# VH-VL binders against o60147, part 220

Target 1, 175 residues: o60147
Amino acid sequence: MLEKNKYLYIFRHIQTNQVLLSQGNVLKKTALFQLPYPLQKPVAPNGMRPAKLRKDHWVPLLKVEFPNESMFQSVFMQLLNYRKYRSVQPLTSDLLKLPIPVRRRKIMRQEVPNTIADLADILNKEKFPENSVRLQLSDKSDSEYADWPPSVQIDSEEIKLSRGFREKTTVDEAR

## First folded at step 9 (VH-VL)

Design za14 (framework fv_gimsilumab)
Fold by ESMFold2-Fast, scan of step 9:
Structure za14 (fold): chain C 175 residues (1-175), chain A 121 residues (1-121), chain B 107 residues (1-107)
Amino acid sequence: as target 1 above (175 residues)
Amino acid sequence: EVQLVESGGGLVQPGGSLRLSCAASGFTFSDYWMHWLRQVPGKGPVWVSRINSDGSSTTYADSVRGRFTISRDNANNTLFLQMNSLRADDTALYFCAKDQFYWAGGYFDYWGQGTPVTVSS
Amino acid sequence: EIVLTQSPVTLSVSPGERVTLSCRASQSVSSNLAWYQQKLGQGPRLLIYGASTRATDIPARFSGSGSETEFTLTISSLQSEDFAVYYCQQYNNWPLTFGQGTKLEIK
């Protein structure tokens, strides 16, 4: 059976503010490869395996519904590329003045604002139909990290954190 | 060394079926997204399908949707493409390719040598 | 879908020459552009990704530049093993698309 990929699930770490992107409503251990340096490395056959995923440390940040798979895939790919660019950019002089543990904590805390800003930037560049992209947040005030285009409709209801993204999967039954 | 070796191509009549295989070695296959692409001699590659690391998400080009099925066997480091209802315009050299990063990047650091598929009556 | 147009279609050059290959996108692909080299009987080999980042084990004579819709691949001093077809590919928008290729041949 074909699975329709039109939802993007974004999680945040309750302590570090790190962000993970997922195409499904459940986090998988391989999602940890998205985490900041040094885990965002080029291809290595003998590379570091991801650390143990503690699902209780990750909560919903944002769910994005797209009208079709094409729009979903374009936005998802662009978000991943924005995150990769940040991992390889030269550090600012201000960050270089900080001890490594302090520097990493500061970088991690910026992932939520950065991810939201990146999503908005991508959606502003794309010319999607008005109110075609539905955004649902766990904390609606996080929408204030960016200016949204007319294509975005922000759901007035917040995501309930008690069950994560527990919802039905859309599946295409006919090939 | 990373290696991808395709097999299963051949000559088939319109409406027929073929199953392509790609044997992977030299990397942790179960950690990477995998793709199938095809190429007509003298033209550029055309993306056909992709599958995520555990096989729970698949995507297809519009031209093959409903006819092709991508799948993987992580225990045996093998990628598959089941091709049904083949048409003359499916004739091409078929490549499997590896994403460069652990998640879907959309560009390919390693490709196989290709397996030829010819659909003719 | 995004159309990538490469120019020239064919370029005849001698070893030691500097060559510049162009790739133009029908709409912005940011920096999400890769370059591949393909020799007869082989699959493509990744040269550049992110418009300007050299892939592993790619010689320093290969460099990429550009953003948005205009991209270039430069080979600073052509070697005999560089005669091949070169393709650009965007990974900004769905579906993934490639250019038609530029063939480098001996003069």
Scores: ipSAE 0.285, ipTM 0.722, lowest interface PAE 3.8, mean pLDDT 84
Fold by OpenDDE, second read of step 10:
Structure za14 (fold): chain C 175 residues (1-175), chain A 121 residues (1-121), chain B 107 residues (1-107)
Amino acid sequence: as target 1 above (175 residues)
Amino acid sequence: EVQLVESGGGLVQPGGSLRLSCAASGFTFSDYWMHWLRQVPGKGPVWVSRINSDGSSTTYADSVRGRFTISRDNANNTLFLQMNSLRADDTALYFCAKDQFYWAGGYFDYWGQGTPVTVSS
Amino acid sequence: EIVLTQSPVTLSVSPGERVTLSCRASQSVSSNLAWYQQKLGQGPRLLIYGASTRATDIPARFSGSGSETEFTLTISSLQSEDFAVYYCQQYNNWPLTFGQGTKLEIK
């Protein structure tokens, strides 16, 4: 079995703060299917599924390295399920009092912390061996959105970002 | 057939340095975490250091932290251990080991034959 | 760190005998325990992982059992090539730790 497919990248939209999950540091067009499709086609930044993937609009939020692909897949699928669950939940009375555009913006603003919290919850439930999962964040402060289990090692270094790139690597710098 | 072959061991004075190498073959080296362990004759193995698949993460035992550096060259299927400020208690047979694919930093499905390191005045 | 204590330290046995080796952990390691065989002049060979799963190409005479703090390696019928030192290793907590080993020698 190969370990090369054991990286989870979570990307955020720079304007809407929507999140996409990716296996690997390159977003595929199919990743957009993670976003809800409205009855009327809106264009991001309206907070729905955009017609096209604009690579320069998505930046990595965090990177997770798992011991193997199986563990990655398990966590990945659970994350998708969490998202789906939230999407079908009734809106709170407070949200219903807000105009639709304002409501949408507020919900989208919560996607980042909710996703981080979901990840932590999933990892807590999985009970992986200590220090078996490596977590790197674009912003270290984002780690405060959740309590992480002993299985997670939080990297001391933040993900290096460059506009137009998912992750700034030595290889990327050489291009 | 998976093979791990250590080299670079020898006799060195306290405070000296050595660089160990491990040549890997028989598997996709870049897909696996690798480890260094050491063993004193008549004793059990002791974990020393690990490195992830792409070299972006390294971990060390407390006894060697700050003195030892683990690295890898995936293009040449080679694992390294730079040992500085060597002490007498670093004397041991040093093994490179392949991490099993189930767990990172878990158990080891393949070991080399070891290279001896002796630190003595 | 988690301390693994193996017993006995040395065991004198004859070919064909059933052998049982013990490994005790100072605290729970769940099922995250491996067993190794090491012959003189060689590196360790993986026998068991996950407390009870045989590694690839390991003879059926080798079996592992146990969980939490008590573990056992059993050789149902000892063969001449089985005389070696056997180590248990936990990978539940960092740092990884090994037992002191059990030496099987010819009676």
Scores: ipSAE 0.016, ipTM 0.650, lowest interface PAE 6.5, mean pLDDT 87

Design za15 (framework fv_gimsilumab)
Fold by ESMFold2-Fast, scan of step 9:
Structure za15 (fold): chain C 175 residues (1-175), chain A 121 residues (1-121), chain B 107 residues (1-107)
Amino acid sequence: as target 1 above (175 residues)
Amino acid sequence: EVQLVESGGGLVQPGGSLRLSCAASGFTFSDYWMHWLRQVPGKGPVWVSRINSDGSSTTYADSVRGRFTISRDNANNTLFLQMNSLRADDTALYFCAKDQFYYAGGYFDYWGQGTPVTVSS
Amino acid sequence: EIVLTQSPVTLSVSPGERVTLSCRASQSVSSNLAWYQQKLGQGPRLLIYGASTRATDIPARFSGSGSETEFTLTISSLQSEDFAVYYCQQYNNWPLTFGQGTKLEIK
């Protein structure tokens, strides 16, 4: 039988630099609940629902292929926990001096470097076989945010953008 | 208030089957990842299975893979565990547990009271 | 799989005492460690996650510390309702694993 869920896709918001994690190359509306700073107000009167997903606002940041589902789940879970942990840390006095909108913008700008550094830290702590984890980056310079372990193979094949400047499976081209 | 209530446990012969249910209330069930765990008296809990919010992704502990099936009915706020080919070492108290709002964080803010499963001749 | 070893296995204490429970991991789990309280006939209750963050509605007398492989749960002034079994759990690696527990009983 085919192994399931051994691919991790990470997407970046083109305006805010916020990051979303996905088990596949398709973003679901529920992924928006990952965001510490919502892109818009809740629309449902009877509860909190994610705002409409604007697929054209999200681009692939990186794709990670793991040798099996167990290793994928371990790294994926750790990465989510790193993000949660960071969101509850006390803010520095320098950040607290800033107006809330300016503060949030500064925090959001760091999500890409932080996510890449977190991923590398997790992979450095794991004892994966040499060259067993395949990493594809949309921008190769993003690999410089961290030092990678021998288990990571950085693929020279970039994440291909389909029609126009975006990957078809992550962007609804018709809407 | 958040409440999880397990049912369906009982005494069964080796090789038999049982279906466990977990009735959820007090939260939007369809937005949360859910797990089944089991515990033998005097020992710590052991993770058994996980299902995502829409039921499209399931994961199992190696010891139960191929024998157990986790599923959910979001319309009726119910989590299920179908247990087939039961063995003596499946004997335990079975808990359902709520994971985090949008993802499987792997730690559980709410658990049920458990339903006992005994596999014996 | 990651093995979590808790110590002591059983601790006899009096109300009002300061109690420290230990959890050691067989390999690094970063800060991805949770603590639970379990009373007889009940499911576990989440106390701490992320090694040091108190869960909602957990009294201030409970605190967690540590990272990597060595973790502690501290109860600063033990109350009568705190006599229970305490478990640590790692969520750094699959499969998720729990310690064997520390039982707090009246001296």
Scores: ipSAE 0.007, ipTM 0.531, lowest interface PAE 11.6, mean pLDDT 80

Design za16 (framework fv_gimsilumab)
Fold by OpenDDE, second read of step 10:
Structure za16 (fold): chain C 175 residues (1-175), chain A 121 residues (1-121), chain B 107 residues (1-107)
Amino acid sequence: as target 1 above (175 residues)
Amino acid sequence: EVQLVESGGGLVQPGGSLRLSCAASGFTFSDYWMHWLRQVPGKGPVWVSRINSDGSSTTYADSVRGRFTISRDNANNTLFLQMNSLRADDTALYFCAKDQFYEAGGYFDYWGQGTPVTVSS
Amino acid sequence: EIVLTQSPVTLSVSPGERVTLSCRASQSVSSNLAWYQQKLGQGPRLLIYGASTRATDIPARFSGSGSETEFTLTISSLQSEDFAVYYCQQYNNWPLTFGQGTKLEIK
């Protein structure tokens, strides 16, 4: 029997490139809580959390299959922590020189590579067994954003993009 | 050089118990999931049990669930299989094997020589 | 569980011959198939994984092909040390399952 909840999906917004983590191949409303509240003082752009989840605005960025739920949970929580940490860090001097709208766009554009890098960093630290983690990317070139440990097997097959959810395959869990 | 050496096999009566051990060397034992498999002479191997790297997750074949317990001691690079309520159809050569792949299924890049278990009255 | 059927059960061959072993799955296993060699008195040795990738230190004469339900192990030129039993194994679905094996014996 396969253990449940061992799949991590990461979605990006088709316009803003904001990133959402998902425990399943379908985005849930609660995923929006990952985005900053309007008028807050985070490093991340303000007012970027929509009131409602528009699934058609999000596309899968990558899929990670873990050996078990425990490993999934560990990595998932760490990813959230990395994001939180980043959101409270001071802005660089270069960013501060930019107008606020330009700054916000630049920060949002970095969310995808930052998230990928975070994932790789976490996996490097976890020291999972060799080829125990399967990684599928919507764009293979995105794998270049980080150095991946031996525990990660990058699939040659890219994930099929569908808005709001990952296209189902024979090995995917229906969620 | 990777080595897996099984021990603890022997003759036991139905209903009896055995504890198998597998001594691992030549690799970082704690970084890999491990498995027990068994093989009847003239037949193919049969998967028995799996344990993850830190022992927090174990899985069993239906035929041994509730009777067998897989565990590991990473400090001493040893894998164990506690076999209780043994039956005649548990008779086989038991192998420990190193996992080289993820949970959806794994293949085994290294096997031990096996330890024989015979359950007979 | 997925049933793997190997053919032939036994194959008598001579050194230098080309050998082809078959493994058929009862359902698709994608490319998640491994091949093992087992000699008498020894544990299995990994030959191929991912249907077609040779394991470390495996001679080039061994090759694997196939996908989904049909797989083949080929030995281009049989050597004297290749007489053994060969097993296929799927790792696409739990539980992991093996074929019944093909025995290569000397003709």
Scores: ipSAE 0.015, ipTM 0.584, lowest interface PAE 7.8, mean pLDDT 87
Fold by ESMFold2-Fast, scan of step 9:
Structure za16 (fold): chain C 175 residues (1-175), chain A 121 residues (1-121), chain B 107 residues (1-107)
Amino acid sequence: as target 1 above (175 residues)
Amino acid sequence: EVQLVESGGGLVQPGGSLRLSCAASGFTFSDYWMHWLRQVPGKGPVWVSRINSDGSSTTYADSVRGRFTISRDNANNTLFLQMNSLRADDTALYFCAKDQFYEAGGYFDYWGQGTPVTVSS
Amino acid sequence: EIVLTQSPVTLSVSPGERVTLSCRASQSVSSNLAWYQQKLGQGPRLLIYGASTRATDIPARFSGSGSETEFTLTISSLQSEDFAVYYCQQYNNWPLTFGQGTKLEIK
């Protein structure tokens, strides 16, 4: 109970490589609010996400264990703000030259490398104690997207998810 | 328009309890993280507590942990702060505030007017 | 926790003047800095977030700049309704913290 708020789960979409952050091992439909406006059509009646959530389309990318809630909350907030910052930046002229479907695919493909790089950047700036942060990756090669500080211990152990995540499909639409 | 209206403040003796309420309207309350903050006149606001959209995750400032409980009733668009074991240094104007982000953004696009809490004698 | 120091504490100015308010952080907060306006008897009103992005419906005379530890809020031509207390807030590190405020008074 005291240890409840110290884990960060990151999920990726199996086809688009879009990324979702979660404070628990179950994806909730509200996590879809993290997805950038320029990269997809809103399906919510109010013009906002969340869109449809199909749990069978999302797989764990990585899990981060922090020694305390303060470190967890700081890193989680910074990651969300990095994502928000990128969503409002103007597209480069090179991207604007591409057809819309090609442009979207190219942008979405970069979410996994970008999220991993953002996480490493945050951890390098925060100067946490040596071996205080445990990083578990579904694919250890994904750790190569960034240089990690001495605060990080990297493992490729299987990420344990709640049973509810594996129920196949949940289709949710925002109101 | 978005409105947040706090109530439940008052005068209480040290060691006493109060329950604050915040009535929300003008947005889909169940989609947003909500916060409680407090402010002593002439000072800046101080963050107190936070709750996620479905109420399954809560976070507290170190100074109130174990004494305060944040909760929400999404069916009635209401945010609560149960304050127990009140101390003189809990005296402040208490605000509820809406997060700008659906997850955990940390800055507040809408605030209420505040409800005063005085813990004295 | 991160300490935010605002200066000046109080500023006396006339309508039409250009006003500059400062906020300094005890350690880097990147660009994760917001500015609020608070009038007597009211909760704070969000003006700027991300150090330089104006919030919805905020007049163009308000602008923010800065990064890391040094931030500025500028009001290019002060209006009568702008006399208030202004607070900066960081949301880079937990816990969230605010500055002590700058009060704008009529000269």
Scores: ipSAE 0.605, ipTM 0.818, lowest interface PAE 1.5, mean pLDDT 83

Design za17 (framework fv_gimsilumab)
Fold by ESMFold2-Fast, scan of step 9:
Structure za17 (fold): chain C 175 residues (1-175), chain A 121 residues (1-121), chain B 107 residues (1-107)
Amino acid sequence: as target 1 above (175 residues)
Amino acid sequence: EVQLVESGGGLVQPGGSLRLSCAASGFTFSDYWMHWLRQVPGKGPVWVSRINSDGSSTTYADSVRGRFTISRDNANNTLFLQMNSLRADDTALYFCAKDQFYDAGGYFDYWGQGTPVTVSS
Amino acid sequence: EIVLTQSPVTLSVSPGERVTLSCRASQSVSSNLAWYQQKLGQGPRLLIYGASTRATDIPARFSGSGSETEFTLTISSLQSEDFAVYYCQQYNNWPYTFGQGTKLEIK
C-alpha cells in the first residue's frame, strides 16, 4: 500500500522471437547474457561484457504491473528459474531429427508462448489478491497461450509497437 | 579484484543523522544494483536498501523507510546511505554489497568490511 | 516475511571431517537460496547461490543441495580455514531474509 507499483517488462526479438526480461522500460546490453543462443559473439570472457545491443531489434511483448516489490520479486525470480530450467533440458527426439539451424529457429520461436505460459503458471501458483496484477500486451491474442488466475487483470489497451525504444509510442509510453 | 570500502560510521545521539559512503572498484559500478545491509554482533545480516544501476529505482526495508535514503554517484563509483532520525535499534555494522547479476538477483557476490554505527545517548 | 531457521546453532568439529549444515524456510523459496561464510572482522563471502551453484573461486569441497523449504550446505573435508559462521539467505520473496547462522568451531 505504501509502495509505488513495480513493473516487469518482457521484450521479444523481431527476427528470432527470443525473449528478454527487464526490470526497467529500457533494455541494457547486459540483458543479452540471458540468451542461450547469442545474437552475436560475446565480448572477451575476462571482461564479461555482452555483445552490442541493437535496441531497434527488440520490441515489447508484455508489461506486468505489480502493486508492491514483494509480488514483483517472487514472480521475477521464478521466471528466471523457469528459463534456466528450460535451457538445461535434454532435446527431444523430434528436435534432434532437425538440422541444427532449423532446430535452433524452432526452439527460439517457442520462447514467446513458453514465457507467457510460465508467467501464467507462476501467477496461478502464487494466489495473489483479485485484480492485483495488471497485464498489458502488444498483441492481446498472446494472452490465449495460457489460462489466467483471478489475480490478473488484462488491460484493454495494447502496447503500441514501433521499432526502437526512442519512439514515444513504444517503451516510453508503456511505462 | 572487486573491492568495496565503507566509511562514515560513528557515534551519534538518537534523532541524529549520518551519511555512509561506499567506494567501489574492480568492476563496472554503473552496470550493477547495489545494496546496504546491517548486522548486529552475533546475529545474521539484515537487508536495508537497494538501488538500481542508474539510480532511478530505490527500495527500503520497512524499518528504515522514510528515514534512510540510498543514492549513487556513477561518475565517482560511490554508493551512499543518508540516515536521518536515527534510533538506538539502528546500531549495527553497515555493509555495502554488490548484486551478482546486472539485474537485481537479490544475493550478494561481494561485500565490504563494514562501517560501525552506534546510536547512543 | 519468510523465516529461515538454521541448525545446528553451533557445531564443534575437527579438520578432515565432513560437515552438513541445514537451513529450513517457513514457506517455499523454490531454489532461490544462497549460502555465505563470515569470519571474524570480515564481511560475508558468497559460497553458493541457486541452492547448488558454487560462486566464483569457491573450493569444490563446498556443495549445496535442496529445494522448496529444506536446504543443506556440505563441506566434504573441513580445512582449518573453514572455521567461521555460515548463513543462508532467501531471495525468492522480498524482503530478503537471512538465517541466524551456524558457527563452526574447533573441537
Scores: ipSAE 0.289, ipTM 0.735, lowest interface PAE 3.7, mean pLDDT 83
Fold by OpenDDE, second read of step 10:
Structure za17 (fold): chain C 175 residues (1-175), chain A 121 residues (1-121), chain B 107 residues (1-107)
Amino acid sequence: as target 1 above (175 residues)
Amino acid sequence: EVQLVESGGGLVQPGGSLRLSCAASGFTFSDYWMHWLRQVPGKGPVWVSRINSDGSSTTYADSVRGRFTISRDNANNTLFLQMNSLRADDTALYFCAKDQFYDAGGYFDYWGQGTPVTVSS
Amino acid sequence: EIVLTQSPVTLSVSPGERVTLSCRASQSVSSNLAWYQQKLGQGPRLLIYGASTRATDIPARFSGSGSETEFTLTISSLQSEDFAVYYCQQYNNWPYTFGQGTKLEIK
């Protein structure tokens, strides 16, 4: 097994704050399937699935390194389930009072903190060994959205921002 | 067949420096975390340092933090340990070890033969 | 850190005998325990992980049992090549730690 498959990359859209999960450090077009289908054909700013992957519209949010691929897969699937669960939950009365565009914006703004909180919740439940999971954030302040279990080691350095890519490598720069 | 071969050990005076190397073969080196451990004769192994697959994260035992630096060259399948400000209690047999693909993680499936480090006046 | 205490320190045995080695943890390590064999002049060899799972190419005569704080390595019938030092290691809590070892010597 290739341990390189142990990496989880999370990206956010620079305008809508929508979140995409990726196993690779480069976003794939198939990642857009994580977003809901629009009832109509709205563009990305409307908080729906964009027609095309614009790599320059996505920035890395965090990187997680797991001990093995199995652990990665477990967490990855749970994250997707959490997202799905939220998508089918009834809207709060406060949100229902808002116009649809405003409502959508508010929901999208919460995707980043919700995703981080979901990740922390999942990791807390998994009870992995101490310092077995490495977490690197583009913004260290984002770590404050949740309490992290002892299994998580948070890097002291922030991730260098790279649109569409988690890390700039020689190969990535050539793309 | 997985092989780990340490080198670079020797005799050094207190305050001196050594650089250990570990040549890895028989597996995809760049996919695995690697470790340095040391062992005093008649004692159990003691963990010294860890490095992740791409070298972006390193961890050290308290006893060596600030003095030792772990690094790796994935292109040449080599692990390194730069040891500075050596002292007598650093004397030991130093092993490189491969981190295992585990269910709960944290054990070492392969070890080298070790390279001896002696710090003495 | 978690302290692992192995017993006995030294055990004199003859080939063909059943051998039982003990490893006790100062606190619970769940099943996150490994056993190693180290022969003179060699690095450690992984025998057991997850308290009871044999590593690749390890003879069936080696078995591990236990959980939480009490662990046992058993050699059902000691072979001449089994004379060595055996170590337990926990990987439940950071930092990971080893026992002091049990030496099997020929009687």
Scores: ipSAE 0.027, ipTM 0.625, lowest interface PAE 6.0, mean pLDDT 87

Design za18 (framework fv_gimsilumab)
Fold by ESMFold2-Fast, scan of step 9:
Structure za18 (fold): chain C 175 residues (1-175), chain A 121 residues (1-121), chain B 107 residues (1-107)
Amino acid sequence: as target 1 above (175 residues)
Amino acid sequence: EVQLVESGGGLVQPGGSLRLSCAASGFTFSDYWMHWLRQVPGKGPVWVSRINSDGSSTTYADSVRGRFTISRDNANNTLFLQMNSLRADDTALYFCAKDQFYDAGGYFDYWGQGTPVTVSS
Amino acid sequence: EIVLTQSPVTLSVSPGERVTLSCRASQSVDSNLAWYQQKLGQGPRLLIYGASTRATDIPARFSGSGSETEFTLTISSLQSEDFAVYYCQQYNDWPLTFGQGTKLEIK
């Protein structure tokens, strides 16, 4: 039997502002293959070595709860596709004028607003039921990067994670 | 019904080249990360290479980096492995495998039957 | 790299018996462990992922348990078609690695 996975966890890198998507609240090292700009310099002349996962360098950006597996998979796939298409789009003339290090820094800074805007665009495009998708952010001001459809309910409480990316729950705190 | 069918293996001398193919059907090929793995008889599988959904990102095991090239043709649902400068220790059965989810979860829900590659003088 | 050690290497059993296979990791892999069945002349078949979740169309007699460094695959009532080699695989850290396998043989 398939286990129902109702949560999409989105993390932000504290130094580069790059974003990772995760099906669980703990990042796997394989998630680093999502990054177009590796956190470590290439080691070998024949390719890129995957960066080491420093769990303390990734903080929660937002958590999205879906009422079923099919909605989760649809949104997750579309977010990955949006990120893919952004990485292959031609650079604007303004960006091409900048030195490479400045250009990369500017592109990476935009990953958080871009990811939030992409998520909102996907959710606005879909015909999900009212209040069926719950969004919880680490910084509620990040919700201002987009306009949300009636299907989205934004939690009043921000994400509070302990060391190691473990999510604190009311039940865990009470016990 | 997901199906992966490898082909292109054979006998080759050290320093030679082979191009392996994997024909995929039964799923939206262009949405998934794909892998090549190899297995010596009597031993466990060994991961060789990975390619993302659009082919823009590839990764290789240290032992094959610079000699092997993974690629894909999403229009024809085909995965490739170009193997150059082959060595005796590249001798193995080569498998094409599908990643479980879009984000390269790292475990393989479907594998092909394998295509044998023998490198000997 | 993370080394996975499976035990026993070979197990001789009869149909109907309960079989337990072990996989131990040299470092914690959380629950990021999969189990595969491989029959002669075939590619591996995914049985379990996430340490305990059965893959699609896998019979209920197969179950997985464990976390961190110690994992177990159990076959509750061995059928004739279950004689095969079983591999564990971790996907917690790079590079992806497999155990050496446990071979189930008929008595």
Scores: ipSAE 0.013, ipTM 0.570, lowest interface PAE 8.6, mean pLDDT 81

